# VH-VL binders against V-type ATP synthase subunit D (atpD): the designs that were tried, part 34

Target 1, 210 residues: V-type ATP synthase subunit D (atpD), of Coprothermobacter proteolyticus (b5y8b7)
Amino acid sequence: MASTVSPNRMTLLALKRRYTISKRGLKLLKDKLEAMVKAFRDLYTEFDRERRYIEELMEAFVELLNQYESETSPAVRDRIRSMQLFQVEYELSTRMVFNIKVPFLDVSLKRMDIPDLYLQTGPAFYKALSVYEELLPHLLKLASLRNALHMMSVEIEKTRRRSNALEYNVVPELERTIKWVQQYLDEMERSQTVRIMKVKSMLEKERGNA
Short names: E, the ipSAE of ESMFold2; O, the ipSAE of OpenDDE; V2, 0.75 times the mean of E and O plus 0.25 times the DockQ between their complexes.

## First folded at step 21 (VH-VL; framework fv_anetumab)

Design i3 (from f2 with light chain D94A S95G; at its last look DockQ between E and O 0.67; V2 from the best seeds 0.72)
Fold by OpenDDE, look of step 21:
Structure i3 (fold): chain C 210 residues (1-210), chain A 126 residues (1-126), chain B 111 residues (1-111)
Amino acid sequence: as target 1 above (210 residues)
Amino acid sequence: QVELVQSGAEVKKPGESLKISCKGSGYRFTSYWIGWVRQAPGKGLEWMGYIYPGDSNTRYSPSFQGQVTISADKSISTAYLQWSSLKASDTAMYYCARETYTIYPDAEATWYFDYWGQGTLVTVSS
Amino acid sequence: DIALTQPASVSGSPGQSITISCTGTSRDVGGYNYVNWYQQHPGKAPKLMIYEVSNRPSGVSNRFSGSKSGNTASLTISGLQAEDEADYYCSSYAGSLNAYVFGGGTKLTVL
């Protein structure tokens, strides 16, 4: 940049203005980044809690499924597999995470009344259904949280890149250029002063000889 | 260069109050969490809690909740650990450490301590 | 309870390769948790040696490496040197708890 700018007072002023703006911008970006990262951590905590809870449910669920498989004939399991066991209701909601709108899908499960099913299944089956009723909404919540975290991560990365660009490229370049221009101007002023002094001396000599 | 400098060793009696400090330099102090870690003599590292200096949001380990207070003054890039009433069992080395992080696009993230203070030895004896 | 378990001590001769294990509970330090390793010389502050299972910070010798299998993380020190004698701690951040867990530490003795 230093080699491409015309070294004059106007240029210097313009560069200084750009520098000030860039520094302000950098500060704002850093502040934003901090705020986002904090929010991200909070959300991550929630996410991980949900994940852990789901893991516990899944373990219980798998155990119950194993028991279910041992208690029921393959034919009955096949029949059940083809049945609609739940009526699912969906509700779309939005949650604001920092400044990002995140869609959440709220799911409610209603168990279907299936005649004579109790005659064909063991206790594990119903327990498994109960766990599933709890599990599915949480899975969806987890998905939403994951999505939110993803969105935030992208924004954080963008902000970081911008901040880094200002901090390590733009601002330093401006500083260098400003310094260069300033030095140039200082040298020019010195040169002019010397010239003026020479002229003055010459004039004085001429007056003395007259 | 990132550096955390802690206050000097303290010798106290039970029941006395104490506040030790950790000053960060070489980085934007408000951009990173500061954690405190206790190490009793001859024992391992114990996480006590952390603070976000930007807004002073603080998290404590359950074991230390109510036992200590973590605070920060961002204007001087300093974090604090304080006791209202020291116990003999509080005798330990106390470290402050900067928490750094990695955020991944797949919703994963990690936090760990990348820089540590030199430690402050606190001795509580009758 | 979230816990990381390390052997109390490990020893090796100069030039040998040693491994320190860190085992977490499956529920708390499962596949989603990253493990970090810290070195602590007597009377000194801990130093980060490995972060996120296998990454080395700048300035850390390439003799230090980390890996993870299942719920066990491992720190490997190759070409063991006298200066490696120290306590080593594994640690993990538990997101759900918003807390850190440290292992009990492993004393490495260079024979």
Scores: ipSAE 0.838, ipTM 0.942, lowest interface PAE 0.6, mean pLDDT 92
Fold by ESMFold2, look of step 21:
Structure i3 (fold): chain C 210 residues (1-210), chain A 126 residues (1-126), chain B 111 residues (1-111)
Amino acid sequence: as target 1 above (210 residues)
Amino acid sequence: QVELVQSGAEVKKPGESLKISCKGSGYRFTSYWIGWVRQAPGKGLEWMGYIYPGDSNTRYSPSFQGQVTISADKSISTAYLQWSSLKASDTAMYYCARETYTIYPDAEATWYFDYWGQGTLVTVSS
Amino acid sequence: DIALTQPASVSGSPGQSITISCTGTSRDVGGYNYVNWYQQHPGKAPKLMIYEVSNRPSGVSNRFSGSKSGNTASLTISGLQAEDEADYYCSSYAGSLNAYVFGGGTKLTVL
């Protein structure tokens, strides 16, 4: 950078201004990164807790499906497989996570009018329907949380890279360039001062001789 | 270099209060969580909780909730562990440790301790 | 409950390779995503030896290596030396509990 910069006072002032702005920008990037990582951890805790709850529901659902298959003839199971059991209702909303608008899909289920199949299926079928009604909204919430975490992770990495570039490349390069320009200008001033003193000394000798 | 320096050993009686300290240096103190870890004599390591000094947000292990107070003074880069009323069972070595993290592109993450204080021995005897 | 189980002790002769195990719940219960290993000499603070299952911090000998298979993480010390005699702890962050969990510790004795 010293070879690409003209060493004059206008350039020195511009470099010092750029240095000050870059230092302030670095502090703001570090503050932003800290806040994002903090928010990420909070959201990650929610995500992992939701994942655990879904595992519990899935275990219950699988057990009920096994009971349903043992209680229900293949012919009845095929008929149920062709039925529409639920109507899905949804709403896309947004949630602010550290200045990032993150889409969330909120879902509820409306059970369709189905015939009473109790005599053909037994109780496990209806219990499985009830677990599924709870399970599906939670699965879609988990997907929304994972997407939010992904969006945040991308922004965190981008902010980290920018912070590192300023801290380890841009700011040190400006420091070196400012130092070089200042030293160059100081040397030029000293050289001129010596010439001026020599001229004054010669003029004083002329006055003293006269 | 990164250092965590803890306050000296303490000998106390049951019922007394105590506040021990952990001073961080060589890094931006507000950017990292500080964890507290207990080690009873002859026993293993046990996580007690953490604080984020930047906003004083705290979290306690369920085993220690209500038994200790974790705090920080960011102006002097110091975290604290406090008891209002010590018990003989509080006799242990107490460590502070700096917590850092890795966040992965697939939205997974983990946290771990990269630097530890030297420990503060707390002895509570009647 | 999330727990990390280690053997109470392990021993080996100088020059041998020794492995310390750490067994926990599966990742599908949210507590054993990434395992870290800490070394603690008597009277000293723990030191991070392995993080994120298999990564070594700067200044840690390449004789220390980590791996994971299923619900079991392993710390392997090759070319065992007298200075390796210490307690070793595995640990993990459990996001669902927002808690940090340590194994019970393994005392390594160099014969």
Scores: ipSAE 0.630, ipTM 0.847, lowest interface PAE 1.4, mean pLDDT 86
ESMFold2 (binder alone), look of step 21: mean pLDDT 89; pTM 0.914

Design i4 (from f2 with light chain D94T; at its last look DockQ between E and O 0.64; V2 from the best seeds 0.00; counts 0 for: pae E 2.1 > 2)
Fold by ESMFold2, look of step 21:
Structure i4 (fold): chain C 210 residues (1-210), chain A 126 residues (1-126), chain B 111 residues (1-111)
Amino acid sequence: as target 1 above (210 residues)
Amino acid sequence: QVELVQSGAEVKKPGESLKISCKGSGYRFTSYWIGWVRQAPGKGLEWMGYIYPGDSNTRYSPSFQGQVTISADKSISTAYLQWSSLKASDTAMYYCARETYTIYPDAEATWYFDYWGQGTLVTVSS
Amino acid sequence: DIALTQPASVSGSPGQSITISCTGTSRDVGGYNYVNWYQQHPGKAPKLMIYEVSNRPSGVSNRFSGSKSGNTASLTISGLQAEDEADYYCSSYTSSLNAYVFGGGTKLTVL
């Protein structure tokens, strides 16, 4: 509030110093925000590409599941449901996304060798296995990318909040307070000058009368 | 006042080169993507590509990849669209537009053009 | 390729409400909130009227509103005025990876 500030020359100097520091801080926050948004968009492009590829794979997978159900007896389908068809291989890693360490899960599937099954189902089953083998790693990659984007969106909003506080609250209030103090001090200086000139005029009058 | 001011109309012959400009003012030029949009006479809008002036990264629509060059000079807040060899089919109005964004807490985002230049009419005829 | 379909023209009388449609697929309209609307008067540059399906930029009249149902986005203009006569384009950002697609445009005539 301007009313909490004593209008003197020392206070004016302190306010001007705070203004300079705040303006520099605002520039640095805007530079940081620019860099983060650019990095976010690059990552979002990768995420959106992945999401759309998964949509294509899912559509293909559903079509193959329908064909599998028409090609394979209920008894065989029940038996397949109880089987372990894949061994899951994974590796945890980290990826730096604009100074944020983000965990990524790198996954691959290894198909189990089950020879007897090959005699009892049609080609749609094996095509579905191939699509699933590709689909699962892409789904997990999508989850990792979504998590990275979420972490970045939080940092972007935090930086935007701090930038907005400086730009719309702190800096304008400092400008207004500095102007108020300057006007007050200028008025006091003019009043002091008038008083000095009047005292000199009175002294000249007294010397002339003496 | 955010403003995008484009260079003037051009009349060219097939095979000639051309570079048109788009100068941004009233905002932090390096913070926003600049897109280029074509509008053939009596036709609709076609997105050509964009550039991020902060690092000069560009992306092109598949329909225009290799046919134009998008560039920027951030020191004078200006983006450019260039042809090395014009065709009669390049006759159109060309707009630059500033792209902005909304980033949501759920990691979704969207991009859209909030300010447009006045357009540059390019006429290519024999 | 993915295309956004708009009617070629729409007309209405002053004071009426009119709606302009923009139809795509679940992969560009239905499944995402990336639809934007632009207004273009003859001989002028386009102007953003609606972003993210239904959001209005500052300085755009509240007579303009947007919505989406299924694979169709809609721009509604209430209290139609003579100055609303223009071409209107929808767009989607995500219909091609990191690219914009515009609809064919709709000519609005105020009778």
Scores: ipSAE 0.477, ipTM 0.759, lowest interface PAE 2.1, mean pLDDT 85
Fold by OpenDDE, look of step 21:
Structure i4 (fold): chain C 210 residues (1-210), chain A 126 residues (1-126), chain B 111 residues (1-111)
Amino acid sequence: as target 1 above (210 residues)
Amino acid sequence: QVELVQSGAEVKKPGESLKISCKGSGYRFTSYWIGWVRQAPGKGLEWMGYIYPGDSNTRYSPSFQGQVTISADKSISTAYLQWSSLKASDTAMYYCARETYTIYPDAEATWYFDYWGQGTLVTVSS
Amino acid sequence: DIALTQPASVSGSPGQSITISCTGTSRDVGGYNYVNWYQQHPGKAPKLMIYEVSNRPSGVSNRFSGSKSGNTASLTISGLQAEDEADYYCSSYTSSLNAYVFGGGTKLTVL
C-alpha cells in the first residue's frame, strides 16, 4: 500500500481516518466474537446434556426392544409395526439464540388404546413405548439445538475471519503506510527548510556585496 | 506471546485468608476462560473451576464449590483464587491456565488448557 | 463419577517408543469427548502436548502423538529421550457438566 499512495498531507489524514475506523471495527468484532463464543458454550452445554440424556434413553430403549423381540412373535411384531400406536401432536415454535432465530418443533405423543394388544405383547413393549414417548421430543429438541449451534458456529467463524483480517492485515498495513507517509512528509519539510535557509544566505551575501 | 504469571509462594496458618493472582498477557484477556488447577504435594492435577473474565461468570468443581472463590479483574487482566479460611489440606501448588476452544461447524466443540501459569505454592501449617 | 485411569508408571530406554494409556467411561472418553495430554516436569507447570486426541500444538515435538480407540486414549512417544522423563496427565472436558477431569498421571522414566 505504501508504494501505491501519494504521500501528501491529505493522504495522511485519510489514512489516519481509515486506521481509526478499522481499529474501532476490530474492537467491535472482537467484542461480538466474545459474546457469541460465550453464548455458544452455554448452548453447547445444553446440547450436550440433551445428547447424554438421549443416549441414556436410547440404551434403555434398545434393551427393551431386544426384550420385546424375544417376548413377541414375529407375526405380532409385524402387525404392531403397521399400527398407529400414538397420536402425535406438534407445535412449531421459535427460540432466540443470541441473535439467531431457531425453529423448534415441539412434539407430544399420546398413546392410543389398542384393544387386545396387551394380550399379545409382553411387558417390555409398553415400557418401550413409554421410553419412546420421552425420547422422541428430546430427539427433535436435539436436532434444533444442533441446528442452532451450527448457525452460530458459522457466524463465529465469519466474525473471526473478519477480525483476523483487520487485526493482522488491514490495520498493520495502514500503520505501515501511515508511518511511511509521515516520514516522507517530515523529510520534505526538512528539505524545504534547508532550501529556504540557503536562499536566505545567498540573498544576504548579495546584499553585503552591493 | 501468551503468558500467565502467578503471584509468589505463600506461607500461611490455618484459618487465615489468602488470595493469589494470575495475570494474563499477550492476548485479549476477556476472550478466554481462566481455569484453576490444584496439585497437592506428590499428587495429580485437580480441576478447581474456571472463570470468564468478560463477565466473571464462574464454574466450580463440586469438590471445590464453597471452598474457594474464583474472581477476575479484566481491567488488569488478572484472575484470582481466594480462601476465606485456609486449612492444612489446602497445602498445594495452584496453577492457573488459559482455556482455549475449538468450535466445529457440525455442532461439536472442545475445550482445553493451552497455556499455564508457573504455579503458586501455598503452604498451610501451624 | 467421571474418571480417567492411567498407569502409575511407564519406562523405556532411549530411542524406544512408549505408550501411555488413558481409559475412561465410554461416555466420558469415547464418543463426543476429546482427550488432552499434558506433560509436567518436576517442579514445573504442566504443558499441553496433545489436544483433541491427536493434535499437536506448535512447538511440541513430532515424537509425541495421540490416538484413541474405544474408551482408551493413548499418548505415544517415539524416539524416547532423557528430556521426556516427566509426569503425563490425560484430561477431558465434559461439556454437559462443565467440568474437567484429569487422569491420575503417569510417571515416565527413561532408563
Scores: ipSAE 0.818, ipTM 0.931, lowest interface PAE 0.6, mean pLDDT 91
ESMFold2 (binder alone), look of step 21: mean pLDDT 88; pTM 0.907

Design i5 (from f2 with heavy chain T110Y; at its last look DockQ between E and O 0.03; V2 from the best seeds 0.00; counts 0 for: pae E 10.3 > 2, placed apart)
Fold by OpenDDE, look of step 22:
Structure i5 (fold): chain C 210 residues (1-210), chain A 126 residues (1-126), chain B 111 residues (1-111)
Amino acid sequence: as target 1 above (210 residues)
Amino acid sequence: QVELVQSGAEVKKPGESLKISCKGSGYRFTSYWIGWVRQAPGKGLEWMGYIYPGDSNTRYSPSFQGQVTISADKSISTAYLQWSSLKASDTAMYYCARETYTIYPDAEAYWYFDYWGQGTLVTVSS
Amino acid sequence: DIALTQPASVSGSPGQSITISCTGTSRDVGGYNYVNWYQQHPGKAPKLMIYEVSNRPSGVSNRFSGSKSGNTASLTISGLQAEDEADYYCSSYDSSLNAYVFGGGTKLTVL
C-alpha cells in the first residue's frame, strides 16, 4: 500500500481517517465477539444439560421397554403397536438467542384414553409412556438449541475473521503507510527548508558583495 | 505475549483476612474467564472457581462456595481471590489461570486453561 | 461425584515411551467432555500440554501425545527425557455443571 499511495498531505489525512475508522471498527468487533462468546457459552450450557437429561431419559426409557416386553404378552404388544396412543399437537415458537432468531417446535403429547389397555399392561407401560411424553419435547428442543449454537458459531467465526483482518492486516498496514507518508513529508519539508536557507544565504552574500 | 502475574507469598494467622491478586496482560482481559486453582502442599490441583471479568459473573466449586470470594477489576486487568477469615487448612499454593475455548461449527465447544500464573503461596499458621 | 483417576506414579528410562492414564465416567472422558493434560514441575505452575484429548499447544514437544479409548484418556510421552520428570494432571470441564475436575496427578520419574 505504501508504494501505491501518493505521499501528500491530503493522502495523509485520508489515511489517518481510515485508521481511526478501522480502529473503532476493530473495537466494536471485539466487543461483539466477546458478547457472542459469552452468550454462546450460556447457550452451550443449556444445550449440554438438555443433552444429558435426554440421555438419562433414554436410558430409563429403554429399561422400561425391556420391562414392558417382559410384563406384556406378545398379543397385547401387537395390539398396542397398532393403536394410536397419543395425539400430537405442534406449536411453532421463536426464541431470541443473542441477536439470532431461532425457531422452536413445541410438541405437546396428549395421551389417548384406552380403558382396556390399562388392564392388559404392566406398570412399565405407563411409565414408559410418561418418559416418552417427557422425552419428545426435549429432543426437539435439543435440536433447536443445536441449530442455534451452530448459527452462533458461524457468526462468531465470521466476526473473529473480520476482527483479525482489521487487527493484523488492515490497521498495521495503515500504520505503516501513515508512518511512511509522514516521514516522507517531514523529509520534504526539511529539504525545502534547507533549500530556502541556502537561497537566502546566497542572496545575502550577493547583496553583501554588491 | 499472554502473561498472568500473581501477588507475592503471604504469611497469615488464622482468622485474618487476605486478598491475593492476579494481573493479566498481553490479551484482552475482559474476553477470557479467569480460574483459580488451589494446591495444598504435596497434593493435587483443585479447581476453586472462575470469573468472567467483563461482567464479574462468578462460579464456585461447591467445595469453595462461601469459603472464598472471587472478584475482578477489569480497569486494571486484575482478578482477586479473598478470604474473610483464614484457616490453617487454607495453607496452599493458589494459581490463577486463563480459560480459553474452542468453538466448532458442529455446535461443539471446549474450555481449558491455557496460561497460568506463577502461583501465590499462602501460609496460615498460628 | 465426578472424578478422574490417575495412577499415582509412573516411571521410565530415558528414551522410553510411557503412558499415563486418566479414567473417568462416560460423561467425563468418553462422553461429551474432553480431557486436558497439564505438566507441573516442582515449584512451578502447571503447563498445558494437551487439550481436547490430543491437541498440542504451540511450543509443546511432539513427544507428547494424547488419546482416548472408552472412558480412559491417555497421555503418551515418547523418547522420555530427564526434563519430563514432573507431575501430570488430567482435567475435564463439565459444561453442564460449569465445573472443572482434576485427576489426582501422576508423578513421572525418569530413572
Scores: ipSAE 0.834, ipTM 0.940, lowest interface PAE 0.6, mean pLDDT 92
Fold by ESMFold2, look of step 21:
Structure i5 (fold): chain C 210 residues (1-210), chain A 126 residues (1-126), chain B 111 residues (1-111)
Amino acid sequence: as target 1 above (210 residues)
Amino acid sequence: QVELVQSGAEVKKPGESLKISCKGSGYRFTSYWIGWVRQAPGKGLEWMGYIYPGDSNTRYSPSFQGQVTISADKSISTAYLQWSSLKASDTAMYYCARETYTIYPDAEAYWYFDYWGQGTLVTVSS
Amino acid sequence: DIALTQPASVSGSPGQSITISCTGTSRDVGGYNYVNWYQQHPGKAPKLMIYEVSNRPSGVSNRFSGSKSGNTASLTISGLQAEDEADYYCSSYDSSLNAYVFGGGTKLTVL
């Protein structure tokens, strides 16, 4: 702050160095923000494509479930609920999105040994199983993408706040403090120049009298 | 403060080439997509495509793919729309517009055009 | 692939409230908040009036408001004034294609 800073040439130099570093830091933050927003949008596009595909699958799945319920007696439905229909195979991986490690869960389903229930259920049951086998991996991918977007939005907000603080608080305060110190030193130099001129005049009078 | 200034009106004949410009100022030009929007005489707005000047990534509306070329020169903060061979049907007002965004803490995000150039009237006739 | 339907014209007297509709589908207007509204006076560039269905940019009068219900977005202008006479366009954005569509436009006449 100009009001708390000792105005001397060393302080002015230090303030100017700090100003230069702060301006360079601001440029780096704006470059980083630009890159993060670009990466966020690319990921958002992937997320929305995935979401739209899942909506198609979900609509098909719900329709098939309704058909299954109309084709299958409650007793058979109860039997099916007691069965393990799928074995879940999974692998945890990571993707890097602009220096952010994002966990992804890669999933596939293997259909278990299921008695042939075609006469008890009809075709909708088996079609629903096929849609579910595709749907679940995509749902987990969507959840991973949503988490990635959230992690990126937090980093974007943090970077934006740092950029704003530097641009609208720190840099302007340094500019004001540098200007104040420079003006103070200029005033002191003018005062010293007048004093030197007075001494010179006094010395010339002394020489003229001697 | 944000301003998009377009090149002046053009009168051309069919078959001629043309390149019109849109200069952005008052903001960080490389950080925002610049879109081109056509308005034929007495007609509505049509999105033609846009460019991200930071890396020159471009996207075109299917209606305009292969019809025009969108480019940018980030060193002078300028986007361009160009035709290799104009048709009479290209007679229209052409606007450039800056796409901005809102990204919320919950990762919800939106994109829209917030500032528009004054327009460039292109007239193509024999 | 998005088509936005607007009435060709709407009219009102000074001081009235009027509403301009913009109808899409459940896959755009109904399912997403990408609806924006632009005002265009004759011979001038469009101006953003509403974004994200209902948000006003700074400098836009609070007489302008936006909403949606189902697959239809609405721009409402209260306290109609002569300077509101213009063309109004809705737009939508498809984030899976990074593509925009404008509605056909609505001519507002202030009687």
Scores: ipSAE 0.707, ipTM 0.886, lowest interface PAE 1.0, mean pLDDT 88
ESMFold2 (binder alone), look of step 21: mean pLDDT 88; pTM 0.905
OpenDDE, look of step 21: ipSAE 0.832; ipTM 0.940
ESMFold2, look of step 22: ipSAE 0.006; ipTM 0.526
ESMFold2 (binder alone), look of step 22: mean pLDDT 88; pTM 0.904

